# Designs tried in a protein design chat: VHH binders against Ubiquinone biosynthesis protein COQ4 homolog, mitochondrial (COQ4). Part 31

Target 1, 235 residues: Ubiquinone biosynthesis protein COQ4 homolog, mitochondrial (COQ4), of Homo sapiens (Human) (q9y3a0)
Amino acid sequence: SDGAGPLYSHHLPTSPLQKGLLAAGSAAMALYNPYRHDMVAVLGETTGHRTLKVLRDQMRRDPEGAQILQERPRISTSTLDLGKLQSLPEGSLGREYLRFLDVNRVSPDTRAPTRFVDDEELAYVIQRYREVHDMLHTLLGMPTNILGEIVVKWFEAVQTGLPMCILGAFFGPIRLGAQSLQVLVSELIPWAVQNGRRAPCVLNLYYERRWEQSLRALREELGITAPPMHVQGLA
Below, E stands for the ipSAE of ESMFold2; O stands for the ipSAE of OpenDDE; V2 stands for 0.75 times the mean of E and O plus 0.25 times the DockQ between their complexes.

## First folded at step 16 (VHH; framework vhh_7b2m_4)

Design s07 (from q03 with T101S; at its last look DockQ between E and O 0.90; V2 from the best seeds 0.76)
Fold by OpenDDE, look of step 16:
Formats: sequence, C-alpha cells, structure tokens
Structure s07 (fold): chain B 235 residues (1-235), chain A 120 residues (1-120)
Amino acid sequence: as target 1 above (235 residues)
Amino acid sequence: EVQLVESGGGLVQAGGSLRLSCAASGFTFSSYDMDWYRQAPGKQRVVVASIYSGGSTKYSNSVKGRFTISRDNAKNTVYLQMNSLKPEDTAVYYCAAGRDSYYSWGEDYWGQGTQVTVSS
C-alpha cells in the first residue's frame, strides 16, 4: 500500500493490477448494461489516462479551457443557482438546460465522483466531462433514452476520444431494434460524427458563464445543426 | 396573432443608406433571436444579420462593416442600418424571429419582406 494519501476528494489509490481488473469488470458490465453509468465511469477512469492527458493539453491551449482548468467550476445542484436559471428567458442555455433536466427527469448530481484517476488535474478533466454530458444533451437536443445516449456518446467519442465513449458508441446499438438501428446508422451517427468533428472542444466552454446566452447562438457558435429526426420516442 | 412587419425599404443610389425596421407583435419579443434575411431575384434567401436575445450580433461577410443590426425590446422592434449600399445589396429583405429550445431549432416567424433596390 503506497502510503501516499489521496490526491483529491474521493480518490482511491489503486495498483496497475487493480486498475486492470476494474477496467475489465466495468467493461463487461457496461456492455451487459449500458445504463450502468457507474461502470462506464469506472471504465473511463481506469482506461482514460492517456486520453485525458490529451484533453487536458487541448484545454490548456484554449483561453477559456485554461481558465476552466484554473478555476475548476463544477456543475451540481450545490453549485447551480436553480432559481436564477429558472428566471432566465426561454431559449437561453440555462433555461433550456433546466428544461432538459425536467423533461428527462435527470439531476445534475447523477454523475459519480471521480475515484480512480491518479492525477488531480486529470481527475478534474474527467469530472468536467461527466458534468457537461447533460449540456451536450441540451445542445444536441438528445433525450436520455438509449438512442439519445448512443448519439451523445458518438459525439463525445469524436470530441474526446475517450475509450468509454468509444465503447458506448460502438456497443450501444446492439440493444436497438432494427428500425432504430437503421436510423441510427444511416442518419444519427453520421450527424453526430459530423457535428462532433466540426464543433470545437466542448469541454472548453465555460457553461457557467453562458447561462444567459441564446441556445441558438451557442449552437451556431459550435456549428451544431439540428438532428435529422426527432429522437424522443424512437427507442 | 403573431406579426412581423418590415418597413424602410425603397430605392437608393449606390453609396447611400437605408434603415429597415421590423415591428413584432404577438410573442415575447425579448426572448427571441431576430434575424434579417435577404433574397435577391433568382437566388436563395440568405441570412444577413442576427441579433440574439442576449444582445450579441452576427453578420454575413458580405455586409460586415456596412450593416448594423439592433433591437429595441421596449418597442418590440429590430432594425437594420444599411450603409454604403451596393447594387449587390438589391433584394427583398425579411425579418425573422427564432427561439431554440432543448428540442427545437430554426426560425419560428417571418415577415412579408420589404424591397430594397440599390441603383448604380
């Protein structure tokens, strides 16, 4: 037991062997049940070290990303002024984010804390990734059903290269019906990939400073186009 | 009833100026992004300028530095100041209102348009 204390809150030091076992186990479980967000999280933390470095470096090269890395903003129920967001005009990022949460019955606190990343800054990067996930749902207009999640994962995979995103994007479709699968492959995946490639790194957005921004303006800034179809109710 | 009514169009000489106005009614104007489009004969309608609900603006490259979009929320009106007009600016100009949501994109309302003609 390397006597080194935790590097950050909730950090669990693990050996390479332990990480390997966690990675294998979490991968298996995530494949079995893609709704196991906790397993996806474990997989991301245990396999994403190299990719997280790349993401961090990318954030450092961006003025806004660098500021995020410095200031370490968090998106949670404890950090969000929900009353403020509710008071924002319809069509604003903040109001529409709340709409997303309400419609999909999701909480900002649904995301598990980072535990298995042995670098404090990288731990934040992956935490930020998790916390902006719902922002991506809002931006992309994707619900939290299986189809919507897969689409977001494809977008994230292109944006971040994180193994967990790639895995989710690749294996998620296995659970879809034929019709949904056809739509996914023919229309939604290409759309997600195209938008993912076109958009700048979405981790570099200081969302907490953009609550008042028009969602349309932000989508245009990022080059995000409307999805080819309504995804709600397809799966 | 939702209405967008454009005004201020007309004939002007090259190098001249016009100010277009679009008066909006029937919706919460302050929460909408407002756009000016134009359509020249035989061409597609294209966005010229946008002013978002937050007050930020965007311009097409062809009009940057010459056109200015502004809004008065108290009057429910969006304006397009057009300076240094060129014959290429000749078109029907349309006012549009849009508000994206979590699940929706695009323009919601359109005006009938106003003709702008720039002579050589």
Scores: ipSAE 0.846, ipTM 0.936, lowest interface PAE 0.5, mean pLDDT 92
Fold by ESMFold2, look of step 16:
Structure s07 (fold): chain B 235 residues (1-235), chain A 120 residues (1-120)
Amino acid sequence: as target 1 above (235 residues)
Amino acid sequence: EVQLVESGGGLVQAGGSLRLSCAASGFTFSSYDMDWYRQAPGKQRVVVASIYSGGSTKYSNSVKGRFTISRDNAKNTVYLQMNSLKPEDTAVYYCAAGRDSYYSWGEDYWGQGTQVTVSS
C-alpha cells in the first residue's frame, strides 16, 4: 500500500498496483458471476477516477448539482422518512420509488460502502450515482432482473461514461437468452441510448426535494419516454 | 363508473374566447394528472395542455400564452381557458386523466370530446 490514511469513514487507501489488481480481479469476477454486485462496485471505484472528475465538474457547473455536492444528501434507510413517502399520493415520485423497492424486493441501503476512491468528493459522487441508480430504475420503469439492469446500464453509459457502465452494457448481454438478446438489441438499446442522450445530467437532480412531484411530470421534465415493452415479462 | 364529461365548446369568431370544463367522477381526482387534447379534422389527437396533481402546468407551443389550464380539486373539475382563438384551433377537445406508476405510462381515462369551431 502507499500508506495514505483514510480520507472518509470507509476509505481503504490503495497504491496504483493494488488498484490495478483490484480492477482486474473485480472485472474478471463480475464477468464470471454477474450477481457479484460488490465486484461491480470495486471495479467502478478503481477504474473511474478520470470520469468521476468530469462528472463532479459537470455537477459544479449546474446550480442544482453544486447544491447537491455542497449538502451531500443521501438516499438510504437512515435518511429517508419511509412513513412520509408512504403517505404520498399514488403517482408521486416518492410513492412510486417505494413501489419499485417493494416490487423488486430491494432496499435503498448499499451492501458495500465506497472504499477505494482516493478523493472524498469523488467518493461522494460515485456514492450518489449508486443511489441515483435505483431512482433511474423508477424513472425508466425497469426491474432489477438481468435484462432490466442491462438496459439501465446502457442509459448510464450514455449519461456518465463510467467504465463499469460501459463494460456492463457491452458484456452484460452475453448472459441473456436469444429472445431477450433480440429484444435488447432491436428495441431496448436504441430506446435507452435515445433517452440517455436527451435527458439532462441525472446527477444534477435533487430527488429528495421532489418526492411530492408527479412521476409523469418528472419523466416529461427529463425527456424520458415509455419503454417499447414491459421488461418484467422478459426474464 | 369513471366519467369525464367535457362542456363549453361551441362556435366563436377569431380573436374570441371560450372556457372548456371537464367534470370528473369515479376516481380520486386530486391524485391524477389532467390533460386537454385536441383533434383537428384529418389530423391525429395531440396534447394541448397538462396540469399535474401538484398543480404545475405545461402547454404545447401552439397555445402557450393563449390558453390556461386550471383545476379545482373540490369540484373534481379541470378547465381550459382559451383566449385569442384562431381558425387553426378548430378541433374536438378531449379531457384525459392519467397517473404514471413506476412501470406504467399513459392516460387511464378519456372524455367523449367537445367541438370547438373558430370562424375566420
Scores: ipSAE 0.590, ipTM 0.811, lowest interface PAE 0.9, mean pLDDT 87
ESMFold2 (binder alone), look of step 16: mean pLDDT 87; pTM 0.887

Design s08 (from q03 with S53T; at its last look DockQ between E and O 0.94; V2 from the best seeds 0.78)
Fold by ESMFold2, look of step 16:
Structure s08 (fold): chain B 235 residues (1-235), chain A 120 residues (1-120)
Amino acid sequence: as target 1 above (235 residues)
Amino acid sequence: EVQLVESGGGLVQAGGSLRLSCAASGFTFSSYDMDWYRQAPGKQRVVVASIYTGGSTKYSNSVKGRFTISRDNAKNTVYLQMNSLKPEDTAVYYCAAGRDTYYSWGEDYWGQGTQVTVSS
C-alpha cells in the first residue's frame, strides 16, 4: 500500500493517499473530457482492485481464461502480423478487426501501459481488458464516436463491473444531444445490456487464436446480435 | 449473377430421410457462411442449421441429432441430410449465404426454396 517497489516494467508504486488523489483527479478529468483515455485508464487502475480480483478468479476457473493468464498474450503492433491479418478473407475476425481500425483511424497501440496496479497478475487483467476493448467494438459493430463508446461501455459495465465502465456508462451521455440520448436510452442500452448478460466473459476468449474464424460464427458463439440501428452517423 | 438453387425436396413418410442440396454460383462460395432455413405454413422463416467457413456447425434444438449440414467447397454446394423426419418438419426449406463484416449482419443471398412434406 505504501510506496511498494516495482512489480513489472511500467509499474509506478503508489500509496493509498496517492491512489485516492489519482482516482479523484482522473474521474474529474474523464467527466470533463471523456476522450482523455489516459485519465480513464488511471481511474480504472486506481479504483477497480476488488473487481479485478473477481475477474481474475473467474478467468482462473475457465480453461481458456486460465490459459490466457498463463501465456499472457498481447494484442499490439509488435505482437500482431498485420500483413498476415490483411491476407485473411473478408468476414474473418482478423480482417474485420483491421477494418475496424482502418475505418476509425485507430491502432492497437493507442492504449496506455498499466502503471498503478500493485499486483502483477491483476495488472495483466486490466491490460488485457484494454486490448480487448477494440475487439468488442468489432464484435458489437460500434464506431469510436461518442455514442459508440458509450454503448460499448454499457456492455463492458455489465460484463466486468469495473467502476470506470459503470461511471462511463452512466455519465458519458452528458455530452449527447437529445436525439442521440433518446435513441441510446430507448434502443441501444437495452440491446447492450441484453448482449452483455448473454455473452460469456469476453476476457476468457483467446482472440489471437481465432483470427481466421468467421466473424458470424464468433458473434453467434457469444450470443451477440445485430444492433437495432447503425450508430456511425448518430453522434 | 448470384444463384442459390435448392433441390432434393419432396414427400416422405414420417421416420424417413431426405437429402437437400443447394448449388451456389456467382460468388466466392468458400468465403461465405451457409445456412438452411425453413418456413412452415403460416409461420416465420427460422434457421435450422448453419455451417461456417471454418467447417463448424450449429443446429436448432428441434433438429439436433436428426439433421446434418455439410459443404463441399470444390462443388460450391451445401447439403442438409434430414433423418428421422416428423410431420412438424413439413416446410419450405431455403438455402442462404451470408458474411458478417465489422458493421453488417445478415444473409446476402437466398435461394427460392424447396418443399419438404412429411406425412404420417
Scores: ipSAE 0.598, ipTM 0.799, lowest interface PAE 0.8, mean pLDDT 86
Fold by OpenDDE, look of step 16:
Structure s08 (fold): chain B 235 residues (1-235), chain A 120 residues (1-120)
Amino acid sequence: as target 1 above (235 residues)
Amino acid sequence: EVQLVESGGGLVQAGGSLRLSCAASGFTFSSYDMDWYRQAPGKQRVVVASIYTGGSTKYSNSVKGRFTISRDNAKNTVYLQMNSLKPEDTAVYYCAAGRDTYYSWGEDYWGQGTQVTVSS
C-alpha cells in the first residue's frame, strides 16, 4: 500500500480488486435487501467514479454549484439549526424539511459517511448527494416507504446518472404488490422521469441559504409538479 | 372563517388602468403565497401573477411589464396593478392563497372573483 494517508475523514484506501469485491458484494446485498442503504452507499462509492466526475463538472459550471463545491456545506444535525428551522413559517423549505424528518422519523445523520472514493472533491459530491436526498423527498413530497424511495431513486437516476440510483430504481419494484407496481409504472415513474429531466441539477442548490424560501416557489423554480397521486398509503 | 375578497374591478377603456385588491382574513396571510388568476369567457382559469412569501414575483408572459403584483402583510392584502389594459385582459380575476407543504400542492383558498372588462 503506497503509504498515502487518508484523503479525507473516513476515507478507506482500497485496491481495485477490493473495490471490485465491494461493488459485487454490495450490489448483491442491495438487490437482496433494498433497505440496506449502507450497501447502496458502498455500491455508489465503488462504481460511481466516472459519474461523479461528470456531476462535479456540472456543478463547476453552475455559479451556485461552484460555490457549494468551494464552501462544502454539510447537512447534518451538527450543522443544522433545528431551532431556527422550527421557527420558520409553515410552507418554507426549512419548516417543511423539518416536517418531513419528523413525519418519517428520519434524521439527517442517518446517511453513511463516504469511505471508498479516492478523490476528496468527488467524495464531497457523493456526500452532498446523500445529504440532499431527504431534500428531494421534501421537494417531491415522497415518503420513505418503498414506493416513495423508488420514486425518488428514479428522479435521482435521471438527475445524476449514478449507477446506484439506476439499480435502485430498477430493482426496487420487485417487492411491490401488483397494484403498487401498476401505479408505479403507469404514473409515478413517468412523473419522476419527467420532473427529473425538467429540473436543473438539484445538487447545485444551496439549500442552506434557502430555508426561508417558499417550498412552492422552489418547486416552481425547479419545475416540479405535484405527483399524480398521494403515495403515503401505498406500499 | 377564511375569506378572500376581491375589489377594484370594473369597466375600463383600452390603455387604461385598474388596481385590484384582495383582502384576506381567517388565516396567517404572511405564510401564504398569493396569486392572481383570471378566467375569460369560455377559457380556462390561468395564473396571471404570483407573489411569494419572500416577496419574489412571477408573471405570465401575457401580462409581463404591464401588471404588478404586490402585498401588504400588515393589511393582509394583495394587489394587482394593471396598466395598459387590453380587451384580451377581459376576465373574472380571482385572488388565491397557496402554501405548499411536504405532502401538499396547490391553492388552498380562493376569492369569489371580480369582473374586469376592457372595452375597445
Scores: ipSAE 0.845, ipTM 0.935, lowest interface PAE 0.4, mean pLDDT 92
ESMFold2 (binder alone), look of step 16: mean pLDDT 90; pTM 0.907

## First folded at step 17 (VHH; framework vhh_7b2m_4)

Design t01 (from s01 with Y103F; at its last look DockQ between E and O 0.85; V2 from the best seeds 0.77)
Fold by ESMFold2, look of step 17:
Structure t01 (fold): chain B 235 residues (1-235), chain A 121 residues (1-121)
Amino acid sequence: as target 1 above (235 residues)
Amino acid sequence: EVQLVESGGGLVQAGGSLRLSCAASGFTFSSYDMDWYRQAPGKQRVVVASIYSGGSTKYSNSVKGRFTISRDNAKNTVYLQMNSLKPEDTAVYYCAAGRDTYFSGWGEDYWGQGTQVTVSS
């Protein structure tokens, strides 16, 4: 690590020049390979400071959001009670979150720790956003393939304004075939943008207290409508 | 085989009350979200009340405060208590059941045949 003291676990203090180089390098690598989630994480951590402040401030104004900032819940393998989630009825948020993980063969712990954010509260905000990202896949009905990730990024860009979400949404399509790109532009982006504008801030929801909630009830609470087609088979 | 059977419809004067019942069989009732829809003559079928598997409820603005949805998981039955009825509530009322998964949903899996409610002025 550098000679500056860390502000939180895993923090790597960086100069503005180092941040610029990390941002540029990570953007190039994420554009080349969108599955480099580690590079997307570096990009978000080095470019998102102002937007993270806006998100944190709005979380503070919301009673549930403020509670999340205070209690610092995590969605990870070590914090999830998998036995309880498996025992929940089909159609509950918790059971369908497990189905998302199973169908896409992913784990809650695939997100790297936050390293390059120079404020401990904002470091939690971006960490929470990353953990909520998988919840958004579940809520929006989107797989983790390239097309599904782009659709979620459009929703997140509208919701958060984070530079990494905007860049991912705009440049993510570079590796799509012509058919997928046409469907994305004509159908999926308008859907994602409309839902992102309609939904309340998704960082203000305490998902760990809602595992028993009907997935349909939560989708309706957020104003999330049916996607125009089944994305799993397109990518 | 799945069945949803509505009952309790009929003719009632404005200001009156009716209680609709929907008996369910052939599926795990407690895990399904239950809805009451109505379809007035020449109109689209619309949802008027929902009760989710967890017990929370939702109402359309046109019936909020007048209608109450409830469920009894032991009897596999959903109810719609309709108070302060108006002639505009005249419709065929349908019971429906749905369950979302991560990658699908938003629609109803099962429908009843409907029960007529007529509110006279």
Scores: ipSAE 0.655, ipTM 0.851, lowest interface PAE 0.8, mean pLDDT 88
Fold by OpenDDE, look of step 17:
Structure t01 (fold): chain B 235 residues (1-235), chain A 121 residues (1-121)
Amino acid sequence: as target 1 above (235 residues)
Amino acid sequence: EVQLVESGGGLVQAGGSLRLSCAASGFTFSSYDMDWYRQAPGKQRVVVASIYSGGSTKYSNSVKGRFTISRDNAKNTVYLQMNSLKPEDTAVYYCAAGRDTYFSGWGEDYWGQGTQVTVSS
């Protein structure tokens, strides 16, 4: 790369060749261990440029999405008022998101910063995608076990078209037992696809302004229906 | 014990008004979404109006502009003001409470016994 400085914090300029190598390596690792979120992130950043443009454009066409792109809200431990979330009523988006984090022992900071996207705005889009991931778990009522992750990935794949989501959705099931696979294919994937198609782009939600919103209300707004079964304990 | 008790139903002429009340007890009312349903004879029960824990409201198309749902958390009561009533509004009206959580919900948790509303032509 022509000695150009970083475009954003944590940006690592890479040549096309380097990106290709990173993509190949991260893909291999992600297939080997789907829990390597860092590798999934690298894969997404190195392969998702075109798709990210589409997503950005989609966000620009939505009033709330456009505002998000302008204001660049972040979901992290540094930006979240956890005390506030804890004080919210049960059933609110904020309280239930916090519940998700607690139940699954997940931190909002689990997501790696964007590094390999050579556009500042697109870098934000993929960062937003990552940070919204846990919100999708909350909205869909999905755990962070392998089955739950696959279901969310199918939803995301339909919503975003991101290659990493598609790959994760297709290759995730390889590690499942026969019973789990049967349930996934017969019930959960169809549900995820249907809800993914029906729901508007979930990246266009300004979640930071909706902490007090009823989770039920938000699910209804998005057209998200109950999953066909409880996924916790099935995998 | 959880209870939802509807009141305010009755017979009214077309164009008239009624105010339904639902008194709730036995659960944290302020955290629940409250709904009014109605069921006409021979028809399915349908949602008429919802007021969510955050205070937002939703109405069915058939009642928009005529019905107003409200709540008083201090009194654990949800209300349905029904104006410009039509014969088609004749039904048993039910109060319901629901709350979604991360791992549960996706429906109504509690139901009242219902109150009859009859609108004569």
Scores: ipSAE 0.844, ipTM 0.932, lowest interface PAE 0.5, mean pLDDT 92
ESMFold2 (binder alone), look of step 17: mean pLDDT 89; pTM 0.897

Design t02 (from s01 with S104T; at its last look DockQ between E and O 0.90; V2 from the best seeds 0.78)
Fold by OpenDDE, look of step 17:
Structure t02 (fold): chain B 235 residues (1-235), chain A 121 residues (1-121)
Amino acid sequence: as target 1 above (235 residues)
Amino acid sequence: EVQLVESGGGLVQAGGSLRLSCAASGFTFSSYDMDWYRQAPGKQRVVVASIYSGGSTKYSNSVKGRFTISRDNAKNTVYLQMNSLKPEDTAVYYCAAGRDTYYTGWGEDYWGQGTQVTVSS
């Protein structure tokens, strides 16, 4: 450590050597167990600096993205009005997001705080990426099983170019059976790539202002098409 | 039983106006996105206008500025005000209802039987 104080809450200053070790260790662990979200997070933070700059710059060029960077909205149990979301009509983004959380038994708080990014704004960008991840599951209709996670990672890889997404997308399939792999390669990856390329940057959406929006409307706005099959139960 | 019943179609001269209505029953109307489609003879069915559950609207380029979609949730009815009608607007107009969920979506769930709109030169 160079003796510099923390730049933001939870920031852990690290030397280049320390970052390298963290990157290597987290990569190995993430490959071993893709469900280690904490390791994926460490990998993203330690390897994604350049890509995060690009993403930040992209967000700055978008009016909604710029506003997000300025206002720094967070998606957590402390920031979400779950009662309000529950009261929203079926088919709304907010209601369907809650449905996603419930069906998959996940919480918005499962996302690890950013620690190893040595820039406050970039730290937020990667935090936003993490918090938007579950929104992508909702938008894409993807479960949190291994196959669903891989599909979302392919989408994210195309959208963000983040190394951790790319790595996850390529190495995730190693644990899949032959049938699942065949479906992934023949149908789901092409779909994810196509939709990822077509859709605007999903980090530029102010989701907190869109809870009442029709999920269909948002999908149409983004150009997201139905997946070629239901992924739940395939893996 | 789910029903969508279109009304208000007919024969009108070019430049004239029509107001289509679609009365819905058998489902939670307020949570559904409502669409108007049209199908001309020998052509594919195409979306003309949409009004989403959140109240936002979308129009095809061919009808922008001329057509207005609206809804009355209290009456479970969606409307299509058609102004400045052209012969090219001649088609069977269909009302449809759709709702996307986390696992489902990207399509219409319910359809009406359609109402004929004929615009003469």
Scores: ipSAE 0.848, ipTM 0.935, lowest interface PAE 0.5, mean pLDDT 92
Fold by ESMFold2, look of step 17:
Structure t02 (fold): chain B 235 residues (1-235), chain A 121 residues (1-121)
Amino acid sequence: as target 1 above (235 residues)
Amino acid sequence: EVQLVESGGGLVQAGGSLRLSCAASGFTFSSYDMDWYRQAPGKQRVVVASIYSGGSTKYSNSVKGRFTISRDNAKNTVYLQMNSLKPEDTAVYYCAAGRDTYYTGWGEDYWGQGTQVTVSS
């Protein structure tokens, strides 16, 4: 790209046609195999520009959100003090985040770097969203199975408006069995939507400074209520 | 065996003060969020004050400015200082403990037996 070089470390400049093809291909692949997290990332990066601007502007208007945009914290194994988090009391945000990682056998290091967003600040916003996604699982009490991911996507769709979240929320259920689909439609979606509307912008929370906060206190601060059932084992 | 034992209730004149204590045993007190509830005759039990494991507090509108919740993790005890008492504060007061985990919680795990507070006109 002779008109614009990389805007940040991993940036891959693309034309509007290339973005369209990447968006279509990644959407198809993510629907075919929802565990292709790299394709979900490509979809979000190629389709989210206008929505990312809205989210960035919301963060700028909030004092905590503005601080996050300025300081650019990261949630990864290289930035987390796992020993410190493990020493925190049970029931604290930090300790329960580790429990989420352990129970679901996931790591924050599995995220691909942001590549296809043609604005450095918006690239941070989508990167932050990806890192916060696991925090939302912790706050909502949702596992990383297919049903749990769909429920979180409904919350995220309400909160962010990102096209990839809306597509995942609407089309993700296609592979659910009848029992899981019935529970999703009758109980879990209404709960996720209600909580997403009630909660303040979850990207405006500086989670890295709240590790010691009671999880219950944080859930109450955000207006997050109990899920109508445990999702673990249903999918 | 988990126990929450309230004490300090009694009869007091309107405008007076009372301090409730709740002694806890059988669980890791410092990691729990502690709450005081009250139940007036014929009414539902409602929360009046909360103190979280991190030390922050929350109060119902009916008691803000008059009641103060505190905790002493070394003694496994939570307190409710009740000042400027009114007849409508008459109720059985209950101590409760809860702790959220990633996939459980949202409510109270343990309850005390209650202590009567009666505020006379």
Scores: ipSAE 0.634, ipTM 0.852, lowest interface PAE 0.9, mean pLDDT 88
ESMFold2 (binder alone), look of step 17: mean pLDDT 88; pTM 0.889

Design t03 (from s01 with S104H; at its last look DockQ between E and O 0.85; V2 from the best seeds 0.75)
Fold by OpenDDE, look of step 17:
Structure t03 (fold): chain B 235 residues (1-235), chain A 121 residues (1-121)
Amino acid sequence: as target 1 above (235 residues)
Amino acid sequence: EVQLVESGGGLVQAGGSLRLSCAASGFTFSSYDMDWYRQAPGKQRVVVASIYSGGSTKYSNSVKGRFTISRDNAKNTVYLQMNSLKPEDTAVYYCAAGRDTYYHGWGEDYWGQGTQVTVSS
């Protein structure tokens, strides 16, 4: 540690050497076990600095993105009104997001806080990315099984260019059976790439202001089309 | 039983106005997005207007500024006010209801039988 104080809550100052070691170690672990979300997070934080700058700059150029960067909304159990979401009509973004959480038994707090990014604003960008991940599952209609996660990672990789997304997208399929791999390569990846390219930057959406919005309306706004098949195993 | 019943179609002169209604029953109307489609002879069915559950609207370019979609959730009815009608607007108009969810969606769930709109020169 260079003796510098933390730049933000949970910030852990690291030397370049330490950061390099963390990157290498987390990469190895993430490859070994892709379900180690903590390692994926570390890898993203330690390798994504340049890409995060690009994303931040992109957000600054978008009116809604700029507002997000200014106001720093968070998606967590402490910030979400779950009762409100529950009261929203079926088919709304908020209700369907809640459905996603319930069906997959996922909490908004599952995402680890940012620790190893040496810029406060960039730290927020990567935190926002993490918190929006589950929203992307909702938008894309993807489960949290390995196949669904890979599809979302391909979409994210195209959208953000983050190294961790790219790595996850490429190495995720290694554990798939032949049939799943075939479907992934022939249908789901092309779909994810096409939609990822067509859609505007999804980090620029102020989701917290869109809970009442029709999920269909939002999908149409973003140009997101139906997946070529129903991805089984919503667990 | 789910039903969508269109009404208000007919013959009208160019430049005239017509108001279509679609009465819905058998589902939670307020949670559905409602659409008006039209299909001209020998052409594909196309969406002309949508009103989403949140109240926002969308129009095709061909009808923008001339058509207005609205809904009355208390009456389970969606409307299409058509002004400045043109011969090119001649088609069978269909009402549709759709709702996307996390599991499924991406299309209309229910359709009406359609109502004929004819615009004469």
Scores: ipSAE 0.838, ipTM 0.930, lowest interface PAE 0.5, mean pLDDT 92
Fold by ESMFold2, look of step 17:
Structure t03 (fold): chain B 235 residues (1-235), chain A 121 residues (1-121)
Amino acid sequence: as target 1 above (235 residues)
Amino acid sequence: EVQLVESGGGLVQAGGSLRLSCAASGFTFSSYDMDWYRQAPGKQRVVVASIYSGGSTKYSNSVKGRFTISRDNAKNTVYLQMNSLKPEDTAVYYCAAGRDTYYHGWGEDYWGQGTQVTVSS
């Protein structure tokens, strides 16, 4: 790695050639095992600069998005009061986010720190995207199994245009059986694409201020419709 | 046993007002989102107003500005104040309750029996 000129904690400055090699290697590893979130992170950080600029610029133009960029909230175990979230009514965003974490056995802290983005503000944007990813699972009603993750990647590809999301959406299905692939193509992808086009940019939502909001209210605000079938994440 | 019981329907002259009530029992009312639907003869049942567990509201365009939905969590009751009534508001009005979880939702869990509202001339 290149140790000259870190721009933020954990930053690993890299040359364009090093970024190219990291992108190729991480793409291969993420296609082999989509659960290698560290490799998905490397891919996003090394291939997404132009798209991150577009996302940051549109966040700046949105009043709520601009607040997020200014205040830099985090969704992590150090910033969340998990006991408070547990005390919220069933059906609130906060309680259902916690249920998503519990059912899928994940935590906000399983994500690697941002390392290969050579702009501090864009590093925050991709970090925020990673934290919002779990919120998207909650909003879309999708588990973290392979089929559920692919469906979310289709939504994210439409929403963000990030190369890692496009790659995951198109090539993640390579290991699915014929039945799952048929359902994905005929029903789940159209649903995910439709919702991704309809919803406003999900990075412009200040989720930390909405924990008490009804999940149904938020889904309706975003135009998120029922998935055409239950993708197994609770049984 | 879950019950949603509507009341307050009746016959009213155009331009008049009516207040519908829906008394709920058998579930944790404060965590549920409540909706008023209506069904005119020969038409599909459609939502006209919603009030979410957090207190925010939503209205169909046909009733916005004329109808007001509210809830009283202490009385487990949701209300629909209908002002400036028009003949096209004539329908059976239904109270419904739903609650989304991360992996389920988008539908109503419970329905009331309906109350007739008739707006003359």
Scores: ipSAE 0.606, ipTM 0.836, lowest interface PAE 1.0, mean pLDDT 87
ESMFold2 (binder alone), look of step 17: mean pLDDT 89; pTM 0.900

